# Ledger of designs, part 3: VHH binders against J-type co-chaperone jac1, mitochondrial (jac1)

Target 1, 176 residues: J-type co-chaperone jac1, mitochondrial (jac1), of Schizosaccharomyces pombe (q9utl6)
Amino acid sequence: FHSSSCQSEAKNFYKQFEGDISDPPPKGPFDIDLGALKSSYLRKMKTLHPDVAQGKDAALAQRDSAELSKAYNTLKAPLTRAEYILQLQGINPVSEDISNSDPEFLMEIMDVHENISASRDSPEKLLQLSQENQGRKVQEINEIRKAMESSNWDSALLYVNRLRYWNTIDKILHDL

## First folded at step 1 (VHH)

Design h07 (framework vhh_8ghr_2)
Fold by ESMFold2-Fast, scan of step 1:
Structure h07 (fold): chain B 176 residues (1-176), chain A 122 residues (1-122)
Amino acid sequence: as target 1 above (176 residues)
Amino acid sequence: EVQLVESGGGLVQPGGSLRLSCAASGFTFSTYAYIGWVRRAPGKGEELVARISWSGGSTSYADSVKGRFTISADISKNTAYLQMNSLRVEDTAVYYCARVGIYSSGPPLDYWGQGTLVTVSS
């Protein structure tokens, strides 16, 4: 993409909400107070929205509101938040090595997809698969939190890539 | 710009063999992507025949072709292959290279080639 979202010394997504949310790991927690984040976003968006910036530079207001929206959307979800934190550490969040070195995980993913395919005509079974997948996502988020808060970036990268797969499965289940 | 180009199709007798190629250009596959061969024959929908992880290592086949077809990839050439042996009349179809999901009957993700016709004539 053309987006410059990785900045450690200049204004970054966490700095957009400074005072309302904690610093990113390892200085702060992985979890964000989502209520505080949303309140900060809405308050700041109100002042930046082009309709409110009457007599001001509307183009700058639109650019700033788009950047603020991207920051909010990135930080509000665990996967995109974790990817952004990795980028702040200079780490590419997509790892070919991790994907290739975890054959048991890839077999588990394939098995889950085939179970979904076999259950397409059963709303009850699809609900059970959705609940199981939510459990897998929670497990990966817990591992990401632990790894990032202890500066174990190799482990964080592994669990972020696993969480991404489970998010894809959520989308498939939602679209059925 | 993105491009998938299939080749290797043609007319073959029952029991014969063909090797299909799928060359990709204009983009790099994610390690999370699977590349597959899907076929479409009159009177049938699309059938996912075979898939392979772009990282190379995970392969899957439809029951109708298992033991007869082999999928492979050459990452350095950005090309996937389908080796088709012991061809049957019912294998007659247009074969498409596609970026696919990782389940055996799932729909393709987003990229399709032009397709290559395979005719097995008795």
Scores: ipSAE 0.000, ipTM 0.114, lowest interface PAE 15.4, mean pLDDT 76

Design h08 (framework vhh_8ghr_2)
Fold by ESMFold2-Fast, scan of step 1:
Structure h08 (fold): chain B 176 residues (1-176), chain A 122 residues (1-122)
Amino acid sequence: as target 1 above (176 residues)
Amino acid sequence: EVQLVESGGGLVQPGGSLRLSCAASGFTFKSYAYIGWVRRAPGKGEELVARISGSGSTTSYADSVKGRFTISADISKNTAYLQMNSLRVEDTAVYYCATPFRGVIYDYFDYWGQGTLVTVSS
C-alpha cells in the first residue's frame, strides 16, 4: 500500500551533510572524511548565520545553526558517531538495562586500574599506560566498524560500551 | 537497573570532618573495576578525588586531598564511603559517586548518582 514516507523524509545528522559525506552503516562506511565534514559544516554555517536574517527568519536560522552544530559535533568523534548510529537503529547506546556480566572485560578493567594505581608516582609509566589505552581505543573502533558495516548490532553495542570505558580511562590518566 | 544514592553532605567549618556514603542497588561492587568520588565546584571543572577497586584492595587519591580523605567500601552492605578530614574552603563542591561505565567523559559528564553538596565555610 503506502510506504512510511514521513519517517524516510526525516532529516537526521547524516542528511545535514548529504552529498559531502557517505550514508551511515550499513549502507555506507563507519569512517567519515573529517576534512570534508568540517568544510561542509563551516560552509553551511555561513549560510545559516543569523546576521543575514532578522525576526522570524533569524529565529529559524538560529535553530538550524544549533542543529547543524549538534550534528557536526556528534559525527566528528568515533564514540558519539557510533552512539548516534545505534540510535538510528532504535538501540539505546547507554542502556540502563545493559548487564555488565563480561568477566574478561571486567578483569581487563581491574588490571588497568591496578596498573594505574601502581604507576601513580611515575610519569613515564603513566605515559606508557596512556599510549596502551590509545591502542585499546583503536581496537574497539575497528570492532565497531566491522560490526556496524555487517549489521551486527549486538556486537556494535558491546564494543561501543567498551570504547566509552576507555575514554573514561583517558580522562583519569589526564587528571593524574 | 543500576542506582547510586549519595548522602552525608552538609555545612561544616574549616578543619571539620564529614563522611559521605554511596549506596548501590541493582549491581554488586565486585562487578565494577572501581567506584569513585568526583566533585564539581562552582566555576571549576570536575575532579576525580578518590577511587577504590570493586574488590576494595586498591585505592588512589588526587594530590589535593591525599592524606586528608579516605575512601573505603563495605562489600556486604554494597556501600562506598568517603571520609573527609581537615576540610578546607576549597573542598566546597557537589560530590558524585561514579562507576567506569557511566563515569566521567571530557565535557560530557553522566553520573549515576544525584550528588551531595558539601559546603565548607565559616
Scores: ipSAE 0.000, ipTM 0.121, lowest interface PAE 14.9, mean pLDDT 77

Design n01 (framework vhh_h_nbbcii10_fgla)
Fold by ESMFold2-Fast, scan of step 1:
Structure n01 (fold): chain B 176 residues (1-176), chain A 124 residues (1-124)
Amino acid sequence: as target 1 above (176 residues)
Amino acid sequence: QVQLVESGGGLVQPGGSLRLSCAASGFTFSSYSSYALGWFRQAPGQGLEAVAAISGSGGSTYYADSVKGRFTISRDNSKNTLYLQMNSLRAEDTAVYYCAARPLYYGSWRYDYWGQGTLVTVSS
């Protein structure tokens, strides 16, 4: 029988870029050298593409390429990187209900959604809301960095949940 | 400068209804970007509990699980007043009720302005 617990443990994406980027927290920093990550990804992707697989089955090359792309896309963005680091610690980042732990934060999220709805016909107000949201994301990322680098996993989970809400707001504003 | 004043508390029988009011001065409810408003309560021997909250525009509301379906939060921007309609009251609703306002700006994570509280006692 399979184990959903084993499947919820993502492959260690940092190992796919071993030697090119630092180890994840708590051993290494939260921040990644995005230039080094991209260079590693492109170099490795070229060797895995079906056109340059050198005797490897095309289906296997496509599988390996998809795995590498998933690793790159996960690590390049702060939210997905943080969620992945939590998973490496055995923590499910999406099982927490923030409305039970921080009603004030939930109110802020609800009010931001309402302000966006009220501002749909005002490009100036939408721009202001977007700028304010970028500031909130930066603040949460700073808190995630501090928490993870100090192995404060309870705080890290809280700030990751907060960042996820702001990321959703960011996506809504960009999709308008 | 900024003040919140609660009223409407009192003694009520189980199953009864009560409406609390919170009059604000020194800031305006009509700005959707200015303030979120909420009701909190503190029962004897217990900590502060968030009861209900309403967004700056009045379009979004939050309720604690213990009061969902029984309490209704609303605001009247023309009167600069926040309300809490409490129906089907229970003995466990006995508490001092506070209204509070939270500025809506980057980095605001808490309510900065609080009323003095109004006592609600539910007893037979």
Scores: ipSAE 0.000, ipTM 0.169, lowest interface PAE 13.3, mean pLDDT 78

Design n02 (framework vhh_h_nbbcii10_fgla)
Fold by ESMFold2-Fast, scan of step 1:
Structure n02 (fold): chain B 176 residues (1-176), chain A 123 residues (1-123)
Amino acid sequence: as target 1 above (176 residues)
Amino acid sequence: QVQLVESGGGLVQPGGSLRLSCAASGFTFSDYESYALGWFRQAPGQGLEAVAAISWSGGSTYYADSVKGRFTISRDNSKNTLYLQMNSLRAEDTAVYYCAADEYSGLYEYDYWGQGTLVTVSS
């Protein structure tokens, strides 16, 4: 049961969309059909809104809507999806600083920041750096997929931490 | 029209603490719209540096190595506000701090930026 009288644990995010999306790794694939996910989310949200309008318990409907929105937003993005899958395996994605155990990766991140700083006044160089960073993100997602589908959770945690850093770099580049 | 407004910057001595706030207007951090949120800074004569980021669920956070263990990012979706708690401040933390927000579309991309708030750490 895993529940106390004062609170209950939120339902599994994948179970919110059962029948419309696959099970999480290792039972199912890491990738989600994002169109199917969005369609399921919108359909389920519509059923909650009419219930509220018809005089159903508004507080219960608001709670259910909040839970559904949490599930949708978590699963639609590769980083937050991967972090959630790690949590389902009992792994806290923020409990260990993998970057502190990988000095070479930290040096790579610092080098990328320096290259961005040096290129702030060059749109052409910034575009090149952006393309290189997109390649890094795709590569990390591919490694996360392989690791999770093979139950290699230590590797999955490593690549999730790497993807998080590259997402931050992507934002900096997008907004220069 | 959409705007992020930072506050809480100021002058503080080394070893001191500050709490930065970022209030959103023109959009909400509601459960019907979720945003990835982050803090960036730019020190005099330096480029833009990512400081911290938080996922919409609060389940994942990122911190630059220079601030890890000293800064804490948090969000309050009910107040439409992002926070950065800065402890054990150092002279090298002196910078203009920017708040950024991103509407998820499979990959984080910061669509909205604040105008910045100055943090000066000096004795």
Scores: ipSAE 0.000, ipTM 0.093, lowest interface PAE 14.3, mean pLDDT 75

Design n03 (framework vhh_h_nbbcii10_fgla)
Fold by ESMFold2-Fast, scan of step 1:
Structure n03 (fold): chain B 176 residues (1-176), chain A 123 residues (1-123)
Amino acid sequence: as target 1 above (176 residues)
Amino acid sequence: QVQLVESGGGLVQPGGSLRLSCAASGFTFSSGYSYALGWFRQAPGQGLEAVAAISSSGGRTYYADSVKGRFTISRDNSKNTLYLQMNSLRAEDTAVYYCAAGFRLSPYYFDYWGQGTLVTVSS
């Protein structure tokens, strides 16, 4: 009976694409058909764009268009999608205490940074590290999917924060 | 190469003092990015613990409750070095101490890490 987070999000991003994509976890899958999502977004934008709306509807269409774009951009990427699903459950996506409770992950972070530093002069090794990092991101996404579809929100929060870190590594590798 | 290298660890008696240093190379503490700097530790058989952190300006510091009043974090941007002054050391302070750097003050999300230095408090 007491479900405050989902009710507070009655106008949630998934509802803007209702009928074209599935409900969020745990009711539906974590994965989204990105082709269906994009097609729905473009179709709905044709209706909401200010150039199509008339008179007093123009301001509302501009607001609704901005909201629809935010929903599309949030759902199309696994990290921002996962963060949004956590918010729907009333969970802050940024964990406060991962460093104190996950020493294995922190050791992995340290190893990755040392390998990047050791490889700065080798384009071949940097490419290998980039490919390894893509593998880590895929693994975190798989864990997020399993956790969310099973309503294991503590695990989902852990893996979302790990995925965010691997996205930071991608940025570092790109800037080298 | 971006590197953080810790030094100053060793064996010390309970109630003693020790100063750890972290020398940064491959970047400067004041150029391009606002680096927050911190110290973490891992005791045998335990998880990693945030100890202290200091903002790029030095105007903000963080200390774990277990070390507040005993440890002091400081930075010298001209020497590109971070320090941890450890006073009134206890057996429970025995750990590997790690230096870390990040673009913002966050004790949980640092982007660069050192190799660690061992501190043993024993009599």
Scores: ipSAE 0.000, ipTM 0.145, lowest interface PAE 16.4, mean pLDDT 78

Design n04 (framework vhh_h_nbbcii10_fgla)
Fold by ESMFold2-Fast, scan of step 1:
Structure n04 (fold): chain B 176 residues (1-176), chain A 124 residues (1-124)
Amino acid sequence: as target 1 above (176 residues)
Amino acid sequence: QVQLVESGGGLVQPGGSLRLSCAASGRTFSSYGTYALGWFRQAPGQGLEAVAAISGSGSSTYYADSVKGRFTISRDNSKNTLYLQMNSLRAEDTAVYYCAAHWGYILPSEYDYWGQGTLVTVSS
């Protein structure tokens, strides 16, 4: 017999902020009120203050603080939120097969890498490429929202994998 | 805080086998028991590549297409240890291998804690 505790704890990201944020898709919206999420996180973190838990309770407070921070950090960002929602549906968010089945997208990625390489010595062009990449991320997030809120999980997985590539481009541009 | 230390790397001939281990320092994993763990690698002159990952419960695994059927990821939560069994090694597997941790699910884009890496060299 195996424990269901691990799945329950993973699913508890939304439950940790129950009453302050909506349920995940398809029952609720993809978007989260980030102000409400942060306020809930800070209020709950204050309750776990080290001075309240001394002696034998200190380890429990540290664990609870780490779990709460993980839940907050995961839900506040669209990519990690979407990856978590896919996991709640029993879907592996790291599927390579979906991203590799889109040749138009692969061409777009290759073009972006080529443009970055050609612009390495131009801060102005790198800034323009960064702004264009933010537009691509917004587009993918809009598609993720539509797919998840209508329970189109195959489409959601596709757009989540596309968004992940654009996040990688952001990291490359930041490191240049 | 989670600290990860890799071991088991070294020089091996093509077709050989190695087992990598990743040990969590302190009592963090036994206290939380929910961290997803993964192996990443970086070959000379190349970017970071996800190799394999395993969920906190051990019930879900991921493998890169390049290693499917050759590598096996496993974990022992009672020992706070992650393993990567590497069989049928190829020259292309030569890389620094990193252990990484993320709470509650598999996220190749967003792992929170990383080890310092262990070198695997596959050559004759």
Scores: ipSAE 0.000, ipTM 0.120, lowest interface PAE 16.6, mean pLDDT 77

Design n05 (framework vhh_h_nbbcii10_fgla)
Fold by ESMFold2-Fast, scan of step 1:
Structure n05 (fold): chain B 176 residues (1-176), chain A 125 residues (1-125)
Amino acid sequence: as target 1 above (176 residues)
Amino acid sequence: QVQLVESGGGLVQPGGSLRLSCAASGFTFSTYRSYALGWFRQAPGQGLEAVAAISTSGGSTYYADSVKGRFTISRDNSKNTLYLQMNSLRAEDTAVYYCAKVFGGSYLPYGMDYWGQGTLVTVSS
């Protein structure tokens, strides 16, 4: 009822699961208990499924269901969770990409693309590349966690951009 | 600031060819502000699909299996323009095509500081 608890702001994804998961960094940890998150999501979805008999209620249930699904899908994955946390800090995760360009990282990206192209006809090599990529994703997630827990937002932005790239490689390898 | 504008879409017959262009402003393709660039598409009722990517130097390329051997990605750093040459077009290639930077972690639809309207390619069916 105070201004801090009744501000005119958009519904926060973490608030949708309040009591079931921790607050986002810097107040809480980066990692989320995914079991608790999923259980909360399923329980809340059960109460929000559409009522076909009522036009206005059905429309509102559809909106609430869509918002809850967006919150769940955003928070369950490390990349989209990190991007959302940056947005909560007033940081656009993409607007500062140029300042976070890294020549060493660029060369690694180019090498990965070259290796994927060279390995397209070899399931064994593609599997190895996929495993190596999972290792890169884990490394970036660890750096994001450290940065966010220490409120080092410049470092967090850098590692989020790297993770986003490895996530894209992961999707490309999966879709091959 | 980075701006990318897609063009060159249209209606084509199956088996036809089309060339898409992506014009860049606010950065150059040949300096330290250059990016690895790619093409993405979204077909009616489908999700976003990566199509092709090209490194900053143009020395490395990637293609989705569905377009390998039919599409060619290229870049002209002097003109700040990315191209996608599409040959042997199929009904399944009908989609809105988008260009995006892939270096620095920018990938459609998540986290682009610029998103254009794309360019519609319709293979008559």
Scores: ipSAE 0.000, ipTM 0.117, lowest interface PAE 12.6, mean pLDDT 75

Design n06 (framework vhh_h_nbbcii10_fgla)
Fold by ESMFold2-Fast, scan of step 1:
Structure n06 (fold): chain B 176 residues (1-176), chain A 126 residues (1-126)
Amino acid sequence: as target 1 above (176 residues)
Amino acid sequence: QVQLVESGGGLVQPGGSLRLSCAASGFTFSNYDTYALGWFRQAPGQGLEAVAAISGSGDSTYYADSVKGRFTISRDNSKNTLYLQMNSLRAEDTAVYYCAAQYYDSSGYPLEFDYWGQGTLVTVSS
C-alpha cells in the first residue's frame, strides 16, 4: 500500500519526528506534545545506537544519533523551537536589536538585574525572582504562539528576542 | 497575574478521601516551559517531602512510596488545573500541601521545582 511518510531532500527537525508530532506553524501549532517527542526520540535513538549497528554502519549511526539529539534538544524547549521556526521562515532570530527599539523593556531588564544584585544575600528573594521570571517567560511564549499561528512574523521575532533575555536571567539565577 | 492556587484541603477522618486542585493563572500547563508539575507536603515539625509529580505531557508520573497506590496525580489542560486524588488517608498524611512547577533552562534541560503556590492544609484525625 502507500507510505504515509514523505521525506524532502532538505530534511528539517520536524520531519525527523514526522507522524509523532505536528507540523510547525503556520500549518500546525507552536506547542508540541513533549511526551510524544521524547518517546519518538528514544525509540529512534535505540535503532541508531552504535551497539546495534554492525561494521561500517557504526560511524553513520554515531553521526545520525548526534543529528537526532540536536533535533530533539532544539524542539523540546520553547526558545530554541521558536528560533528554529523563524529559521524555517528565512528569518534570522538574532537580527533585531530589541534594546534600541523598546526602552520600556530595556528598563524592565535593568530593574531585574538590579533586584538580583540586591537579593544575592537572600535565597528566599532569589527564589521569588526566579518564579517571577518564569511568569515573564510564559507570557512571551503565549505571545510567540499567537504570532506564529497567525503568521505575524514581525511580532514573533520581537517576542522571541524578549524570551531570550528572560532565559539569560534564568541562567544567571541558576548559576548563583 | 501569574500564580498557582491550591484548594480542596480540609479536615477528614482516617480512611477518607480528598481531591486537591491547583489552578494556574497567567500561564498554561501545555506551554512547554514546565518540565513537570508536582505536589509537595510539609507536616508539622518535618521537612518538605515530594508526594507526586506528572510530566508536562502527562505521560509519566512519580509517587513517593508512602502514598503509592493511594494517591493519583492528574492534569486537565483544558481547565489549566492539576489534581491530587487522595484516598485511604492516614494520620501521617496531615500536612500543608503545595503545588509546584519544574521548568526548563535555556539549554532545554529540567531545573528544580521552584514556582510554588501558597499551600492548602489537610488534617487527618479521628
Scores: ipSAE 0.000, ipTM 0.113, lowest interface PAE 14.5, mean pLDDT 76

Design n07 (framework vhh_h_nbbcii10_fgla)
Fold by ESMFold2-Fast, scan of step 1:
Structure n07 (fold): chain B 176 residues (1-176), chain A 124 residues (1-124)
Amino acid sequence: as target 1 above (176 residues)
Amino acid sequence: QVQLVESGGGLVQPGGSLRLSCAASGFTVSSHYSYALGWFRQAPGQGLEAVAAISRSGGSTYYADSVKGRFTISRDNSKNTLYLQMNSLRAEDTAVYYCARGLTIFGPRSFDYWGQGTLVTVSS
């Protein structure tokens, strides 16, 4: 395959915002300046929005707008950002070996399940569980940052899969 | 009384497709104060394995790596029904498939009610 000077690529999400945000790990930091990301997205979206593009280029503008939105939505959240960075390294962000590689984490997940079940009739206890879960997410994000910035991709994959579970718990607690 | 009834199992050739259904009764399947629903399987001589699960709101799904990209879980809250669309079936998918109700999508200990099971056999 050959590159084109006019080619845009959905897989290269960081390139969509080049100059406004840093390169991904290991070259740059895991964290993104979310204000800069949003400003870049809004500025570029105004140019590419289908309502601005008239005639024959409307379909290309619609495609480019969809690609830009996907890039923004992927990079703005720590989990989807981390999954994308793993994909850039040629790594499948979901691992079959989660159970075998991290038995302590599995026990923690099971304990959280049981605590939610025991607390479903207590708004106060569910709020406490939600707060504890936010703490776990922060810890996983810190480990992802450290692993990715040091090119420890095996550890990064482990912590990304952990963060995904905590995000799901977060959504369940919100929906209770 | 909570009841879950699976249907749609049977004999299918490798590479074929099946759609499993799970009819729920005795509780309301909705995003607010409802339950997570999932599919588990048990192959002959093996332990119970999680296949796919869907959260209360439908906003979160889980798939085992062995089925990811081939199977799709969905729920229809208006019909109180859970579905599993199984594509590109392999001999290794041969198992009794159970639907289950739980408070979270993680692990069999979180699921408190189970269906009777439906047998899926993938063979020439």
Scores: ipSAE 0.000, ipTM 0.104, lowest interface PAE 11.6, mean pLDDT 78

Design n08 (framework vhh_h_nbbcii10_fgla)
Fold by ESMFold2-Fast, scan of step 1:
Structure n08 (fold): chain B 176 residues (1-176), chain A 122 residues (1-122)
Amino acid sequence: as target 1 above (176 residues)
Amino acid sequence: QVQLVESGGGLVQPGGSLRLSCAASGFTFSSYEDYALGWFRQAPGQGLEAVAAISYSGGSTYYADSVKGRFTISRDNSKNTLYLQMNSLRAEDTAVYYCAADLWGSGSYDYWGQGTLVTVSS
């Protein structure tokens, strides 16, 4: 899988909602009006044939619905939105060497895992750790916004990888 | 219950070799198809350093500049085991070595072992 070939062949997700949402960074803001995005998505889903019974038309309706759903789901969440914006810039959003080269951040991750392990028998402490993790995610999103809107793509890639770490912590805490 | 257990650490002379193993339990490597397994180390008085990583497909690897050409990361899915082959060891390689796993395709490491000490001295 070559990400630039995939990007050139795929319909641009922002173009599917053109007129209802802003352009991606650096031309537009990182944040999306989620109400406008949802309204556009629902309206466009209704314009696709809801019941196409026959052959080629049924296949096209299914494909178009799947593509629109992928675009909506990708853009509505900050992490997947940021990953998609990096892909539009020809950047692989999953860079192991950048995240692995940040030793202070990796130490922070280890500390968080130890705190979770120490708190397994305390629902109150697990809730506090979940709230602290939400705070970390907000901080990373703020840095992603600043970096992308200023075309600082190296910084954007770094903060996207950090945000992904905190999403993993969320998943661990929710699975407990 | 997910656990990672490192083994193979010890005392070795400069220029020698060691192979570290990381045995995983509570999950099967083949059932988690996203992302990476990795080795990290912490030398006395230093921060944590990423040493090597391998994707679940085995198709991509990462190595720190300090170990390129000397260390090789590999995995055996049938044994649920990650390996680090360390050749041409130097005193600077002395550290506690940790294995880590990314089980949700997040690009981050979700589980960590307890660590194994590697000492390189004459």
Scores: ipSAE 0.000, ipTM 0.093, lowest interface PAE 16.7, mean pLDDT 76

Design n09 (framework vhh_h_nbbcii10_fgla)
Fold by ESMFold2-Fast, scan of step 1:
Structure n09 (fold): chain B 176 residues (1-176), chain A 125 residues (1-125)
Amino acid sequence: as target 1 above (176 residues)
Amino acid sequence: QVQLVESGGGLVQPGGSLRLSCAASGLTFSSYSYYALGWFRQAPGQGLEAVAAISGSGGHTYYADSVKGRFTISRDNSKNTLYLQMNSLRAEDTAVYYCATSRYLGFTPAEYDYWGQGTLVTVSS
């Protein structure tokens, strides 16, 4: 890392936390020390708050705070972190046709929706479905980590799109 | 109205095989259906037990431990039909076999809404 004064670009979220977190894949690991990330975010937010900002007016402090919050919120969650890393590689993180590329996965998604509708009034079954979905998310995250750390970007894109579906299922289960 | 009709039952020797069919009317099977399908059986003097179940898309299956590895549940949505392939049949598989449908994948008889009239399977002699 740098020993001189460092300038970070607003569009590179990792640079906003330089020195506190690792570089993104393939240079660094996919996983982030979330405690270090949060500590860095809170410390930097204190200097950007309008009441303590140095040499900036309230509107600029609000913009800087919003940009820092976007960087923190993006990096703290595995899905949005992975999407951002793909964007850094010049890759659109959204697949246009999952049914064409992975028919088995589409069938699995439909089965999960079916089982959730089935279980809406059964706390024990909803808990089981939640636990099964957490397992699917962990599996996709493990595959994303492997793919990104070995620069297998096509595989990373596939697993990111799968994780996005499981995140939607997770939200449905928690909003019931 | 939903109606399920089982067929394929009969008398077989131990070690033999049978394929049961369940034809549905008043309900269409599709890969987008929320209707789960199951096979249940009632042996003489016993209660109703789950044998196998399959989700609406066919992606999820359940098997009772007593039949796992011997029986295979499948569905053909184009023919609106559920199947149970029964291999390596044993005397203890003797029962009336029922097909049933649910709005969702369940593991107990109480979770199923529509039932067939049953087909007898006898594994003997």
Scores: ipSAE 0.000, ipTM 0.100, lowest interface PAE 15.1, mean pLDDT 78

